# Ledger of designs, part 344: VH-VL binders against q0atu2

Target 1, 119 residues: q0atu2
Amino acid sequence: MLDKKARIRTSREYRNVFEKGKRLSGRFLIIYYVENALDNNRFGFITNKKIGMAVIRNRIKRQLRAIVREYQGQVKNKHDIVLVARAGIGKSSFEGMEKDYIAIMKKAGLFARNANKID
Below, E stands for the ipSAE of ESMFold2; O stands for the ipSAE of OpenDDE; V2 stands for 0.75 times the mean of E and O plus 0.25 times the DockQ between their complexes.

## First folded at step 17 (VH-VL)

Design tj16 (framework fv_dusigitumab)
Fold by ESMFold2-Fast, scan of step 17:
Structure tj16 (fold): chain C 119 residues (1-119), chain A 121 residues (1-121), chain B 111 residues (1-111)
Amino acid sequence: as target 1 above (119 residues)
Amino acid sequence: QVQLVQSGAEVKKPGASVKVSCKASGYTFTGYDINWVRQATGQGLEWMGWINPYAGETGYAQKFQGRVTMTRNTSISTAYMELSSLRSEDTAVYYCARDYDYYETSYFDYWGQGTTVTVSS
Amino acid sequence: QSVLTQPPSVSAAPGQKVTISCSGSSSNIGDTYVSWYQQLPGTAPKLLIYDNNRRPSGIPDRFSGSKSGTSATLGITGLQTGDEADYYCGTWDDSPTAWYVFGGGTKLTVL
């Protein structure tokens, strides 16, 4: 399944992205990203304890996955990308996280479409 | 080349407020959260809170809630920690530290040199 | 009082091995990754170990870390006089709210 193939699966694979990748920060998100040798993109999601209790971390992770899924077709192929929630993200709206994600991905040059606006 | 430089020592009377600064250089200031940690003489490290310098959001340890305020000025890459209603028990070295996210956690990879705050009459 | 428990002191001779324990609970060490900080007398703490067992650049391989259950251990082999310092473990906790917790610190004396 495509969405399952689009996930970073192991701790070793996550650590590879942190060690070899580039880091770029937004207001509430950090991305670590590196080109891969696969036919597709893979995404990872990190919500560590500094952002809040489990109920908050689980909500943020679900919301970030939904955002990534919505914009999946915009992302340049062959990248491993890890999204890390920053301190304070629990106070952001869904729309705020979405806007932050779009801004970071554009700044990183990771959107395949250079369209005026993402629809 | 990453460096955090803190303001100099302060001597305050009980009931006063103190504001410690932490000037960052050698990296993108807004890209990393800043934590504040203190250490009383002969005692261990005690976490006070964090600031996200991009968003301006903060989080404070329960013990300091209502007395601590963390702010930043992005134009001069400087974070601030203000502690009010000072007591003798607040006599400590105050540190700022950069928060680095790695895999499933974060840690403090660079620390300021510390600011000694003495509260006495 | 510190949330994570460390022995207050340890001592060993140059060239020997020393281990420093750090005991926590399921809401901290049992559920996330541990870092260790070295504090030389009169200086700020310095990151020594992160992600349970990884070393930042510049930290010699004499320093190692491990984690089992709700406890972490810092190991120092080939002990040198310059290792005399206070050592702190640290990690995030989400009980009662999200906060960074340190061990009480261990004073290492090189005999």
Scores: ipSAE 0.873, ipTM 0.931, lowest interface PAE 0.6, mean pLDDT 92

Design tj17 (framework fv_dusigitumab; at its last look DockQ between E and O 0.91; V2 from the best seeds 0.84)
Fold by ESMFold2, look of step 19:
Structure tj17 (fold): chain C 119 residues (1-119), chain A 121 residues (1-121), chain B 111 residues (1-111)
Amino acid sequence: as target 1 above (119 residues)
Amino acid sequence: QVQLVQSGAEVKKPGASVKVSCKASGYTFTGYDINWVRQATGQGLEWMGWINPYAGETGYAQKFQGRVTMTRNTSISTAYMELSSLRSEDTAVYYCARDYDYYETSYFDYWGQGTTVTVSS
Amino acid sequence: QSVLTQPPSVSAAPGQKVTISCSGSSSNIGDTYVSWYQQLPGTAPKLLIYDNNRRPSGIPDRFSGSKSGTSATLGITGLQTGDEADYYCGTWDDSPHAWYVFGGGTKLTVL
């Protein structure tokens, strides 16, 4: 559901966010984020083998994409944002991941000036 | 500066338990997972498991399932590894290490100094 | 017996170069990224290389890494006596379950 232009697509683009961006962690998520030179946001989603087998990692990524899609209109523009699944995320509910995302994005100052109203 | 400082050496008898501590400083403790790795004399590195100190979730290597417990106290930025029913083959240096995420993997970027545990009859 | 296979030892004279291999499988090296750790005598391991070929701050460029297929290689040039250590490759594996795997280690002797 995320438009092509709203995706971080290449490994080089992902690595640049890790190298140049700020890191902020929550209960089950980490975000890396950096300003970009576009007029829009781009989102990336990362799991690694410590999370589990591929089917589990793909399920987590799909759930995170759905969460981001729901709130993407509230995110301040011009940012590349990578969501990284933390160990233990497999025991979180969708609602738990969603609440963690909202909290971490608010702490990062990435929601628009009305971010505290989305809780 | 990131630092992991572990508790002192321990000597235990077979059948006892040992609890090793790992105090973190120079970073937000709950923001990074802690892994435990051991090394018997003259042997290689052996991964034991991880703890997510924010959530308290753990994952243990199959070999240690049922004998290892990893915990933390977030108020003092300290992780713990407890190994029960000790045997002579558990004699090793035990390390804690910080797990850093990078792209589709992670690695251990900072290590504690190690804690020698000797299990003697 | 290690899931990741390394030669037990390598040696070379000061100023020379060596390579250390690390052979794995499709469930680890073939499908993810490799780190290398240096363990000087009597000390804790230290991160040397991450993401196959990247160096953390403070690691000189005479240390290098590469990956091809299910194998990884650590390269060390301009050998110094202080490089005498054990070297371990490591990575995540998801077979049969998620776990971190180290190679068996390679002892480097600088003659």
Scores: ipSAE 0.818, ipTM 0.919, lowest interface PAE 1.0, mean pLDDT 92
Fold by ESMFold2-Fast, scan of step 17:
Structure tj17 (fold): chain C 119 residues (1-119), chain A 121 residues (1-121), chain B 111 residues (1-111)
Amino acid sequence: as target 1 above (119 residues)
Amino acid sequence: QVQLVQSGAEVKKPGASVKVSCKASGYTFTGYDINWVRQATGQGLEWMGWINPYAGETGYAQKFQGRVTMTRNTSISTAYMELSSLRSEDTAVYYCARDYDYYETSYFDYWGQGTTVTVSS
Amino acid sequence: QSVLTQPPSVSAAPGQKVTISCSGSSSNIGDTYVSWYQQLPGTAPKLLIYDNNRRPSGIPDRFSGSKSGTSATLGITGLQTGDEADYYCGTWDDSPHAWYVFGGGTKLTVL
């Protein structure tokens, strides 16, 4: 579960990310992302009806939130990011979704890089 | 810029199979799901299924289960829909269409020109 | 069988306005967003409206959409002869399995 301030909650805010954001696709995930004027990141999660029945959509949404929460410390600050589940995601493993998320976030340049040791 | 170009018309006998192609250009092929929709002469639009060209996963309408197979070749940005055990009622125009996700749904923002398949004895 | 119900035809004169209804249920229109597609004679369908009421680039503002409960409406004002076409509503339904459903289509005749 993410902190409330780290969640995109209104339809207007979601539509802003879709309309003004950049789009990158992975195997089972699409992200839409845009810089925000806040002090923090916000995440949104979309599992529309093409994914399957409500029980499957709810499971995928929970798993995506868990993945995002695990890696939130690696995400560059001040972004609104919407994760959209692609058709077929219900057949992916948790590990598969996690790897897809990491790959797409790196490709988007949204993961912070740690400083190298100087010695 | 975005274009979906389908293969030409086919005439088949009952019991045969047909394989329709849909070549994408002007965008990243693997980035968007492809749906197949058909339209029998003088009838409405009927959804057949989707393919995720990145993952290779598919989903089919119950009516076509066991007779339809959707595949893709990413090296040539082409999706395929094969329908087997053809019957006269499969006479239709077959369309591929690109799936676009927006907020809480998705829809078909670009369509191929259609492929006419005629099944006759 | 069409899951979404549309009138089979509608007609009006140039310059007039028409509305085309699309009736569904709580598992489709009542629970998600509707798109509309225009099919000119002999051509592939074209996206006309998405997200209930939004227009893609290139679609004139004479075309509008709305939704109330389990029904959606397409509005066309200032009718032109080039608007003669079949119009389809469409959306996702997950009852009992996930599938995309179209309305039966409405033939618009501009006399």
Scores: ipSAE 0.877, ipTM 0.932, lowest interface PAE 0.6, mean pLDDT 92
Fold by OpenDDE, look of step 19:
Structure tj17 (fold): chain C 119 residues (1-119), chain A 121 residues (1-121), chain B 111 residues (1-111)
Amino acid sequence: as target 1 above (119 residues)
Amino acid sequence: QVQLVQSGAEVKKPGASVKVSCKASGYTFTGYDINWVRQATGQGLEWMGWINPYAGETGYAQKFQGRVTMTRNTSISTAYMELSSLRSEDTAVYYCARDYDYYETSYFDYWGQGTTVTVSS
Amino acid sequence: QSVLTQPPSVSAAPGQKVTISCSGSSSNIGDTYVSWYQQLPGTAPKLLIYDNNRRPSGIPDRFSGSKSGTSATLGITGLQTGDEADYYCGTWDDSPHAWYVFGGGTKLTVL
């Protein structure tokens, strides 16, 4: 699990990222990202009702957290990053989500140069 | 500026099909879902479904399952809504609308001008 | 017929305040955010309020939104003749599946 300090937790923090951050869209994910004044990254996860019932939303959220945990050490520091799941993600595989995450993060230039586990 | 421009009015007979187009401009087409909403004369808004233009994933309202098909052509930033087995009750203005995901929900921030579809014998 | 319930019509004189209610359930308004749309006669709907109480650029502050429990409210102060239109609330529902729901619409008449 992500440390508490690595989580976006408040509505205000989320809205700040949405309103001031940059937006990039992939097949299953939309990311909003903005530099923060901290020494660490913070991640937020949004699964809205477009995805489906709460059971589905919770499953997707768990999977996205797992993906972010796997690659968090390779992400450029001092960023707030919010992952918004797109409606079609409910039918995707874990590998598909991971692939999309990697692709969109690369497009955003958020991976460090020395990142190793990046396809 | 974001714009959604829809195809012109259609007149169809019962049992026929209609295909309405929605051309998007002013933004990355594949980055936002497109919703379709219709409105019968003097009636309220009725949601029909959404499409993710990136790969063409769709979700339809249960009422239209089996009759509606939403597609897109990314090369021309155009979404399509096809409704088959038309009935007189399908007479309405059909709108496409861009879906903006914000925080824990989404809303329709830009709308097409609407396409009038008339079904009459 | 509509999942969300609105009054069919409201009316007031110029300069006055009006409110439009939108009643839903726990599966829609109860656990998500509400948007409002304005539809002027003969035109396409226009986004008026999002996230319960936020205004898009270009929407004057005399338009406001609020939410409590399973109900939402649109407020319009300093009513103008140009505000005469149909107003719709909308939000997502996830029961039994994901779908967007609108209110029945409210016709606002400026007397």
Scores: ipSAE 0.827, ipTM 0.938, lowest interface PAE 0.8, mean pLDDT 95
ESMFold2 (binder alone), look of step 19: mean pLDDT 92; pTM 0.948

Design tj18 (framework fv_dusigitumab; at its last look DockQ between E and O 0.78; V2 from the best seeds 0.81)
Fold by ESMFold2, look of step 18:
Structure tj18 (fold): chain C 119 residues (1-119), chain A 121 residues (1-121), chain B 111 residues (1-111)
Amino acid sequence: as target 1 above (119 residues)
Amino acid sequence: QVQLVQSGAEVKKPGASVKVSCKASGYTFTGYDINWVRQATGQGLEWMGWINPYAGETGYAQKFQGRVTMTRNTSISTAYMELSSLRSEDTAVYYCARDYDYYETSYFDYWGQGTTVTVSS
Amino acid sequence: QSVLTQPPSVSAAPGQKVTISCSGSSSNIGDTYVSWYQQLPGTAPKLLIYDNNRRPSGIPDRFSGSKSGTSATLGITGLQTGDEADYYCGTWDDSPSGWYVFGGGTKLTVL
């Protein structure tokens, strides 16, 4: 489970990322991301009814949280990042979601082994 | 400029099939799902299903399950909807629409111009 | 037999206000967010309102939306003859499998 400070909490904070952030889509995931004014990253997780009933949506959110937790040390700091489950995600395995996440985070330029490097 | 341009009108006999195309431009085609919606003359909008053009996965309304097939060709940014075993009741305008994910929902932000399909008997 | 119920028609004079209701259930409006679409005669639908009450760029603020419980409302003030159209609410429903539902549509006549 991610630290409490690393979670986007309110609908206003979520909507800010959708309104102000950049959008990048993978096979079964979309990320919206925007630089924040903090010294840390915050992550959010979104599903909607088109992907299935609540039991399925909650399972997917748990899996995405586990993926983000696994790779959080590689993410550049100072970003609010929302992961959106895309239609059809129920057909993906955990490993498929993980590969998709890695690919879209690399494409977004959000991975850095030494976060907040001074250039 | 985001644009969805659909194929031209079709006239079919009962029992035939029709395949409507929807060519996307002005955005990354695989980055947004496409939904298909139809409208019989003087009637409301009826949702038919979605396709995720990246993965090729689909979800169909129960009414059309077994008769509808949604596909795409990503190299030409084109989605397709094929409806088989046509009946007079399938006479309608068929629309494609781009699905924009936003917060805990999504909506159809851009629509094709519509394709009239007439099934005569 | 629409899942979302709208009045079949409403009318008002130019300059007046109308509201268009959309009644749903806990599996759709009550647990998600509503969009509204305008369909001018002979044209494709166009997005008017998303996320219950937000307007896309280019939609004037005389179009408004709200949601309460399992119902949503589209408001149109300062009616113009160019507003004569069909109006549809729409949202996702996860009962049983996740599908999109439209209201039956409301014909607005500006007299």
Scores: ipSAE 0.836, ipTM 0.917, lowest interface PAE 0.9, mean pLDDT 92
Fold by ESMFold2-Fast, scan of step 17:
Structure tj18 (fold): chain C 119 residues (1-119), chain A 121 residues (1-121), chain B 111 residues (1-111)
Amino acid sequence: as target 1 above (119 residues)
Amino acid sequence: QVQLVQSGAEVKKPGASVKVSCKASGYTFTGYDINWVRQATGQGLEWMGWINPYAGETGYAQKFQGRVTMTRNTSISTAYMELSSLRSEDTAVYYCARDYDYYETSYFDYWGQGTTVTVSS
Amino acid sequence: QSVLTQPPSVSAAPGQKVTISCSGSSSNIGDTYVSWYQQLPGTAPKLLIYDNNRRPSGIPDRFSGSKSGTSATLGITGLQTGDEADYYCGTWDDSPSGWYVFGGGTKLTVL
């Protein structure tokens, strides 16, 4: 489970990532990311109403948290990262979301890409 | 500089179909969802649907389901909206607009110039 | 029919202030953020305000936005003849696949 210290919680903190961060898009996900002044990573999750009804938005948010939790050890430290679900994500499989997350994080330089580039 | 350029005006008979194009430039086309919005003469804005140009997924307003199809061609950075079984009530200006996600919502930050579609005999 | 309610028209003199209301419900304005769009005669809409109260680059500070409960307000100060336009609020509403809703629009006349 993600520790509360590993989660972006306030609207001010979210807006900081949107305003100062870099944007990178995948098939079903967008990430906004910026270095932080902490000694750990923090993640935020956004599923706005264009995704669908609350039951769909809540499912997607839970699945994204599970994916982030599984791969948190692969992520370069000291970043605030917000995951934004794109229109159509509700039609994606869990595996599709996971693959998209890995691809985006590698493209952003936030994940190790090859064995020789491991931390 | 971000631009969305739409195809020219169309005049159609009732029962026909129309396909409007929206060519994007100045940004990564697959990185932003595209929405379609129409406006009848002297009337307000009416949302029709969205397309995710990366995944190819679409969502349509209930009123247009069964008559509207949204597609894209990523090689030419172009989105399409096709409306079938045209009625006089479909006479409107049709807009494409880029969807920008910010915090807990999204909004339409750039709009095409509009395509006038007239449905009459 | 629009889902969000706006007055159909407002008018004021040059240099004056005007406010345009946008009334929704708990499924839209009450639960998410509002944008405003300006449509000059014969042109496409243009984003004027996002995130309830933020201006994109190039929008004069005479334009402001606010939100309280299930209602949003667009404020315009120092009215100019070039502000004559239709103004629309917009936001997302609850729907199985997403649904963007607009206000009915408000025609601003600068007398």
Scores: ipSAE 0.868, ipTM 0.929, lowest interface PAE 0.7, mean pLDDT 92
Fold by OpenDDE, look of step 18:
Structure tj18 (fold): chain C 119 residues (1-119), chain A 121 residues (1-121), chain B 111 residues (1-111)
Amino acid sequence: as target 1 above (119 residues)
Amino acid sequence: QVQLVQSGAEVKKPGASVKVSCKASGYTFTGYDINWVRQATGQGLEWMGWINPYAGETGYAQKFQGRVTMTRNTSISTAYMELSSLRSEDTAVYYCARDYDYYETSYFDYWGQGTTVTVSS
Amino acid sequence: QSVLTQPPSVSAAPGQKVTISCSGSSSNIGDTYVSWYQQLPGTAPKLLIYDNNRRPSGIPDRFSGSKSGTSATLGITGLQTGDEADYYCGTWDDSPSGWYVFGGGTKLTVL
């Protein structure tokens, strides 16, 4: 579980990221990211009905949170980042999701330069 | 400017297949899903399915399972919808539409001009 | 036939207000956001409302959307002749691999 301070929690916070942030798409994930005025990063997770039923959506959300938590310390500070799960992610393995996350975060330039566990 | 341009009208016989194309421009093709929606003459909109152009993952409406195939060619930013074993009931205008994921949902923000498919003996 | 239910037709005079209802269930409208599409005669559908009540760029504020429970409503004020069209609500329904559903459509006639 991500710390509360590391989570985007309000609809207003989410919409701010969607409207003001940059958008990048990967195979399974779309990320919206924008700088915040904090000293920490905040993450949001979106799993809509396109992905599948609630059981699938909840599973995917848990997996994405696990991935984000794993690499949290390697992400550049002062960012709000929303992960939107794309259609098809429900059939993906955890490793596949992780790979996609790493790839898209790299593309966004959101990993610290000295990050190690990023392949 | 985002545009979806579809292929021209098709006339097919029952039992045949039809493949409609949808060429996208003005945005990153692989970054947005494409949906297909059809509309029989004088009837409402009917959702057929979606494709993720990044790797080609698809999701079809149950009604069309086993009869529809959605594909894409990323090199030319084009999505395809093929419908086989055509019936007279498949006579309709077929639309491609871009799926915009926003917040907790998605909607179709851009549509192709439509492709008329006529199935007749 | 359609998962979402709309009145088949509505009509009003120019300048008047009309509302179009869209009734669903807890598996669709009750648990997600609704979009509305306008289809002028002989043309492709056009996004009119998204996220229950938000307007895309270029859509005048005469168009409004709302959702309550398992029903959504499209409102059109200051009706113009150019508003004569078919209107469809749409949203995602619970399904194993995602399923989008449309309303049956409502034909709006400007008297």
Scores: ipSAE 0.801, ipTM 0.935, lowest interface PAE 0.8, mean pLDDT 94
ESMFold2 (binder alone), look of step 18: mean pLDDT 92; pTM 0.948

Design tj19 (framework fv_dusigitumab)
Fold by ESMFold2-Fast, scan of step 17:
Formats: C-alpha cells, sequence, structure tokens
Structure tj19 (fold): chain C 119 residues (1-119), chain A 121 residues (1-121), chain B 111 residues (1-111)
C-alpha cells in the first residue's frame, strides 16, 4: 500500500487530473497524468463497475497498488498519476498487468527504459 | 473529428447471421473501448456488450451470450459485431459507441450512425 | 423491462421547464455516476450529461443533471422545439453481473 502523502485522496483532486492531465492507454490500463507543484508523486486508482463485480474490482485495485508500490522509485518525481482499469483487465495475470504498467509508464516518459525488473 | 462509421442496412432471414462493422477515425482506435447498443423499432436502448480493441477481450450482456461475437481489426481501425441465429425480435438499429472513462465511471461519448437490420421471412 | 425507470413522456410549451426522473437501485445509480443521452428523431443518441451533472462542450447550460440517493434527474429550462427528442439515463450496474443499463426513455413533446 502507499503512504497517505503518495495517494490522490479526494474526488476534486481526481477530477483535476482527468481534466488537466494527459491520457495514455495500454492494453488493460489507462493513465492520466500531470505534473504537480509538490515534492513527491501521488497515485490514484480507479476500477469502475465496467470491470466486474466488487470482488474482482477490489482484487485488481490491490494488485495495481502493489505494482505501483514496487516500481515507485523509478517514477519521475512531481507527478499526479491516475491508473484506470480497462475493460477485460480481470482476465489479465498479475505479470500481465505489471508488464502493461511498465510499458505505458516508459511510453509516457515517466519511467527509464532500462529501469525495470522484468528482463 | 472523432467519427464512427457503420456498415449499411441489412435484410436477413430467420436463422441467419449478420455482421455489422464500425470504422473509427480521428483518434487512437486501440485507446478506447467500444460498446454495442441496439434499439428495436419504437423501443428503448439495450446494451449488448463491449470490446477492448487493444487486448481483444470482450464482455457480453447475458441475454446475447452464446449468440453475439465482437471482434476488431486494428490495421483498419474497425470493430465488428456478429449476431447469429437471428429471429424477428432482432429487427433493430444497431449502434457502436466509444467508451470514455472519467473519474469513477464510463459513458458513450461518440456514437456511430446506426445500422438497420431487418429479419424477415 | 428496463432496470432504470423513467416516465414514458413529458410535455410543455416553448420557454417552459421540465424535469425527467430516472429511478434505480443501490447497485446502479445509488453506487455510481449517471449519464444522459438525447436522441433526436431518426438520429443516433448523443451524450448530454455525464458524471451526474457535467455538460460536454457544446451542450447549453439550460440542460442540467442531479442525483439524490438512487434517483437522477435531468432538468431542461427555456424549452425549444428542437428539444423534442427521446431522453435516456444510463449507468453501469454490477448485479447480477457487470452491464450497462439504460432507462426506458422519455419522449419530450414541445408544443
Amino acid sequence: as target 1 above (119 residues)
Amino acid sequence: QVQLVQSGAEVKKPGASVKVSCKASGYTFTGYDINWVRQATGQGLEWMGWINPYAGETGYAQKFQGRVTMTRNTSISTAYMELSSLRSEDTAVYYCARDYDYYETSYFDYWGQGTTVTVSS
Amino acid sequence: QSVLTQPPSVSAAPGQKVTISCSGSSSNIGDTYVSWYQQLPGTAPKLLIYDNNRRPSGIPDRFSGSKSGTSATLGITGLQTGDEADYYCGTWDDSPSSWYVFGGGTKLTVL
């Protein structure tokens, strides 16, 4: 799980990222991201009802938080980043979600190309 | 600039299959999910399912499961909806619509013009 | 039958105001955000309201939305003849499985 300071917490803060941020899509993930005026990164996680029932949405959300936590040291500082699960993510493996996250973050320029744990 | 253009009207016999196409332009096709919605004459909107054009994964409404297949061809930015074992009750206008995620939900921000499918003997 | 309940029709004169209700349950409207779609005769639906009360670019402010509990409301003020259309509410539901549900539609007549 991430520290409180590293989380986007309020609906107002989420909507700000959706409205002012850039959108980039992966296979099972979409990110919305924008530079912030803080000294740290903040992450948000969205699993809407399109994804599946509550049990599936809660599992996906936990797995995404674990992935973000594992790779947080490789993310360029001073960004608000919202991860949105796409339709079909419930059929992905944990490793599949991890690879998708790394690929989309590298494409966004938020992640160094050779700074990953997947060979 | 975003457009979804659907194939033309079709007339089919009971028991046949119909395949409707939806060609996207003006945006990154694989970046947005596509939903299919139908509307029988004088009736309301009925959701059929979604496809994720990037992953190829699909989800269908229970009513259509076993009869509907959604596919896509990324090289031509086109989504397809095939409905088999057609009945007279399947006579409807079929729409594709782009799925837009905003905050804690999603909705259909752009729609195709519709494809009329008539099932008659 | 439709999972979300709307009145089948509403009517008013030009310049007047109307409201269209959309009633659901805790697994849909009570637990997520509602969108509204306008369908002019012979055309595809068009997004009118999203996130309960937000308007896409190009939608005039005489259209508004709200939500209370398990119900949503579309408000239209300053009615014009060009507003004659069918109006549908819509949202995601996760009972019995994940699916998008529409209201039954409301025909608005301006005369």
Scores: ipSAE 0.872, ipTM 0.933, lowest interface PAE 0.6, mean pLDDT 92

Design tj2 (framework fv_dusigitumab)
Fold by ESMFold2-Fast, scan of step 17:
Structure tj2 (fold): chain C 119 residues (1-119), chain A 121 residues (1-121), chain B 111 residues (1-111)
Amino acid sequence: as target 1 above (119 residues)
Amino acid sequence: QVQLVQSGAEVKKPGASVKVSCKASGYTFTGYDINWVRQATGQGLEWMGWINPYAGETGYAQKFQGRVTMTRNTSISTAYMELSSLRSEDTAVYYCARDYDYYETSYFDYWGQGTTVTVSS
Amino acid sequence: QSVLTQPPSVSAAPGQKVTISCSGSSSNIGDTYVSWYQQLPGTAPKLLIYDNNRRPSGIPDRFSGSKSGTSATLGITGLQTGDEADYYCGTWDDGPSAWYVFGGGTKLTVL
């Protein structure tokens, strides 16, 4: 599970990322992201009603948290990142969502593999 | 400038099919889902479904399941909505609209101009 | 019938104020955020309000939105003849399946 300090917690904090951040879309995921003034990354997860009923939304959110946790060590520090589930994500496999996440993060320059190392 | 430009008016016989196009410009076409909404003369707005133009996945309102097909061609930034087995009650203006995610919901921030489809004998 | 209920019409004189209600349930308005769309005669709808009370760039502050429980309200002050239009509320619902629902629409006449 992500440490509470690594989670975006309030509606104000979420809206700040949507309003000031950059938007980048993948097949089933959108990220909104902005640099923060903290010593760590924070992640938010949005599974709105358009993706399906509550049981589907809860499964997707759980799976996205697991993916983010698995790759957290590869993410450039000092960013607030919100993952938004896109229409049709419920038809994706776990592996498909994982691949999409990696591709988006690389394209955003937020993963170590495709980004300059910053200590 | 974001624009959605739809194909021209169609007149069809009952039982025919119609395919409406929606050409996007001014943004990354695959980055936003497209919704289709119709409006019968003097009536309200009725949601038909969505397409994710990146993944190619679709979702349809139950009322249109089996009669509607939504597709896209990414090389020309165009979405399509085909409605089959047309009835007089399908006479309406058909709109495409771009889906924008903000916080815990999404909404339709840009709309096409509409395509009038008339179904008559 | 519409899943979201609006009055069919409202009217007022130029310079006056009107409010348009939109009533839903716990599966839609009670559990997510409402948008409002303006449709001028002969035109496509245009986004007027999102996230219950936020205005897109270019929408004047005389348009406002609010939400309480399972209902939303659109407020228009300083009415102008150019405000004559149909107004629709809209939101996502996860009832029998995920879908976008609109109110039945309210025709605003500026007398």
Scores: ipSAE 0.875, ipTM 0.931, lowest interface PAE 0.6, mean pLDDT 92

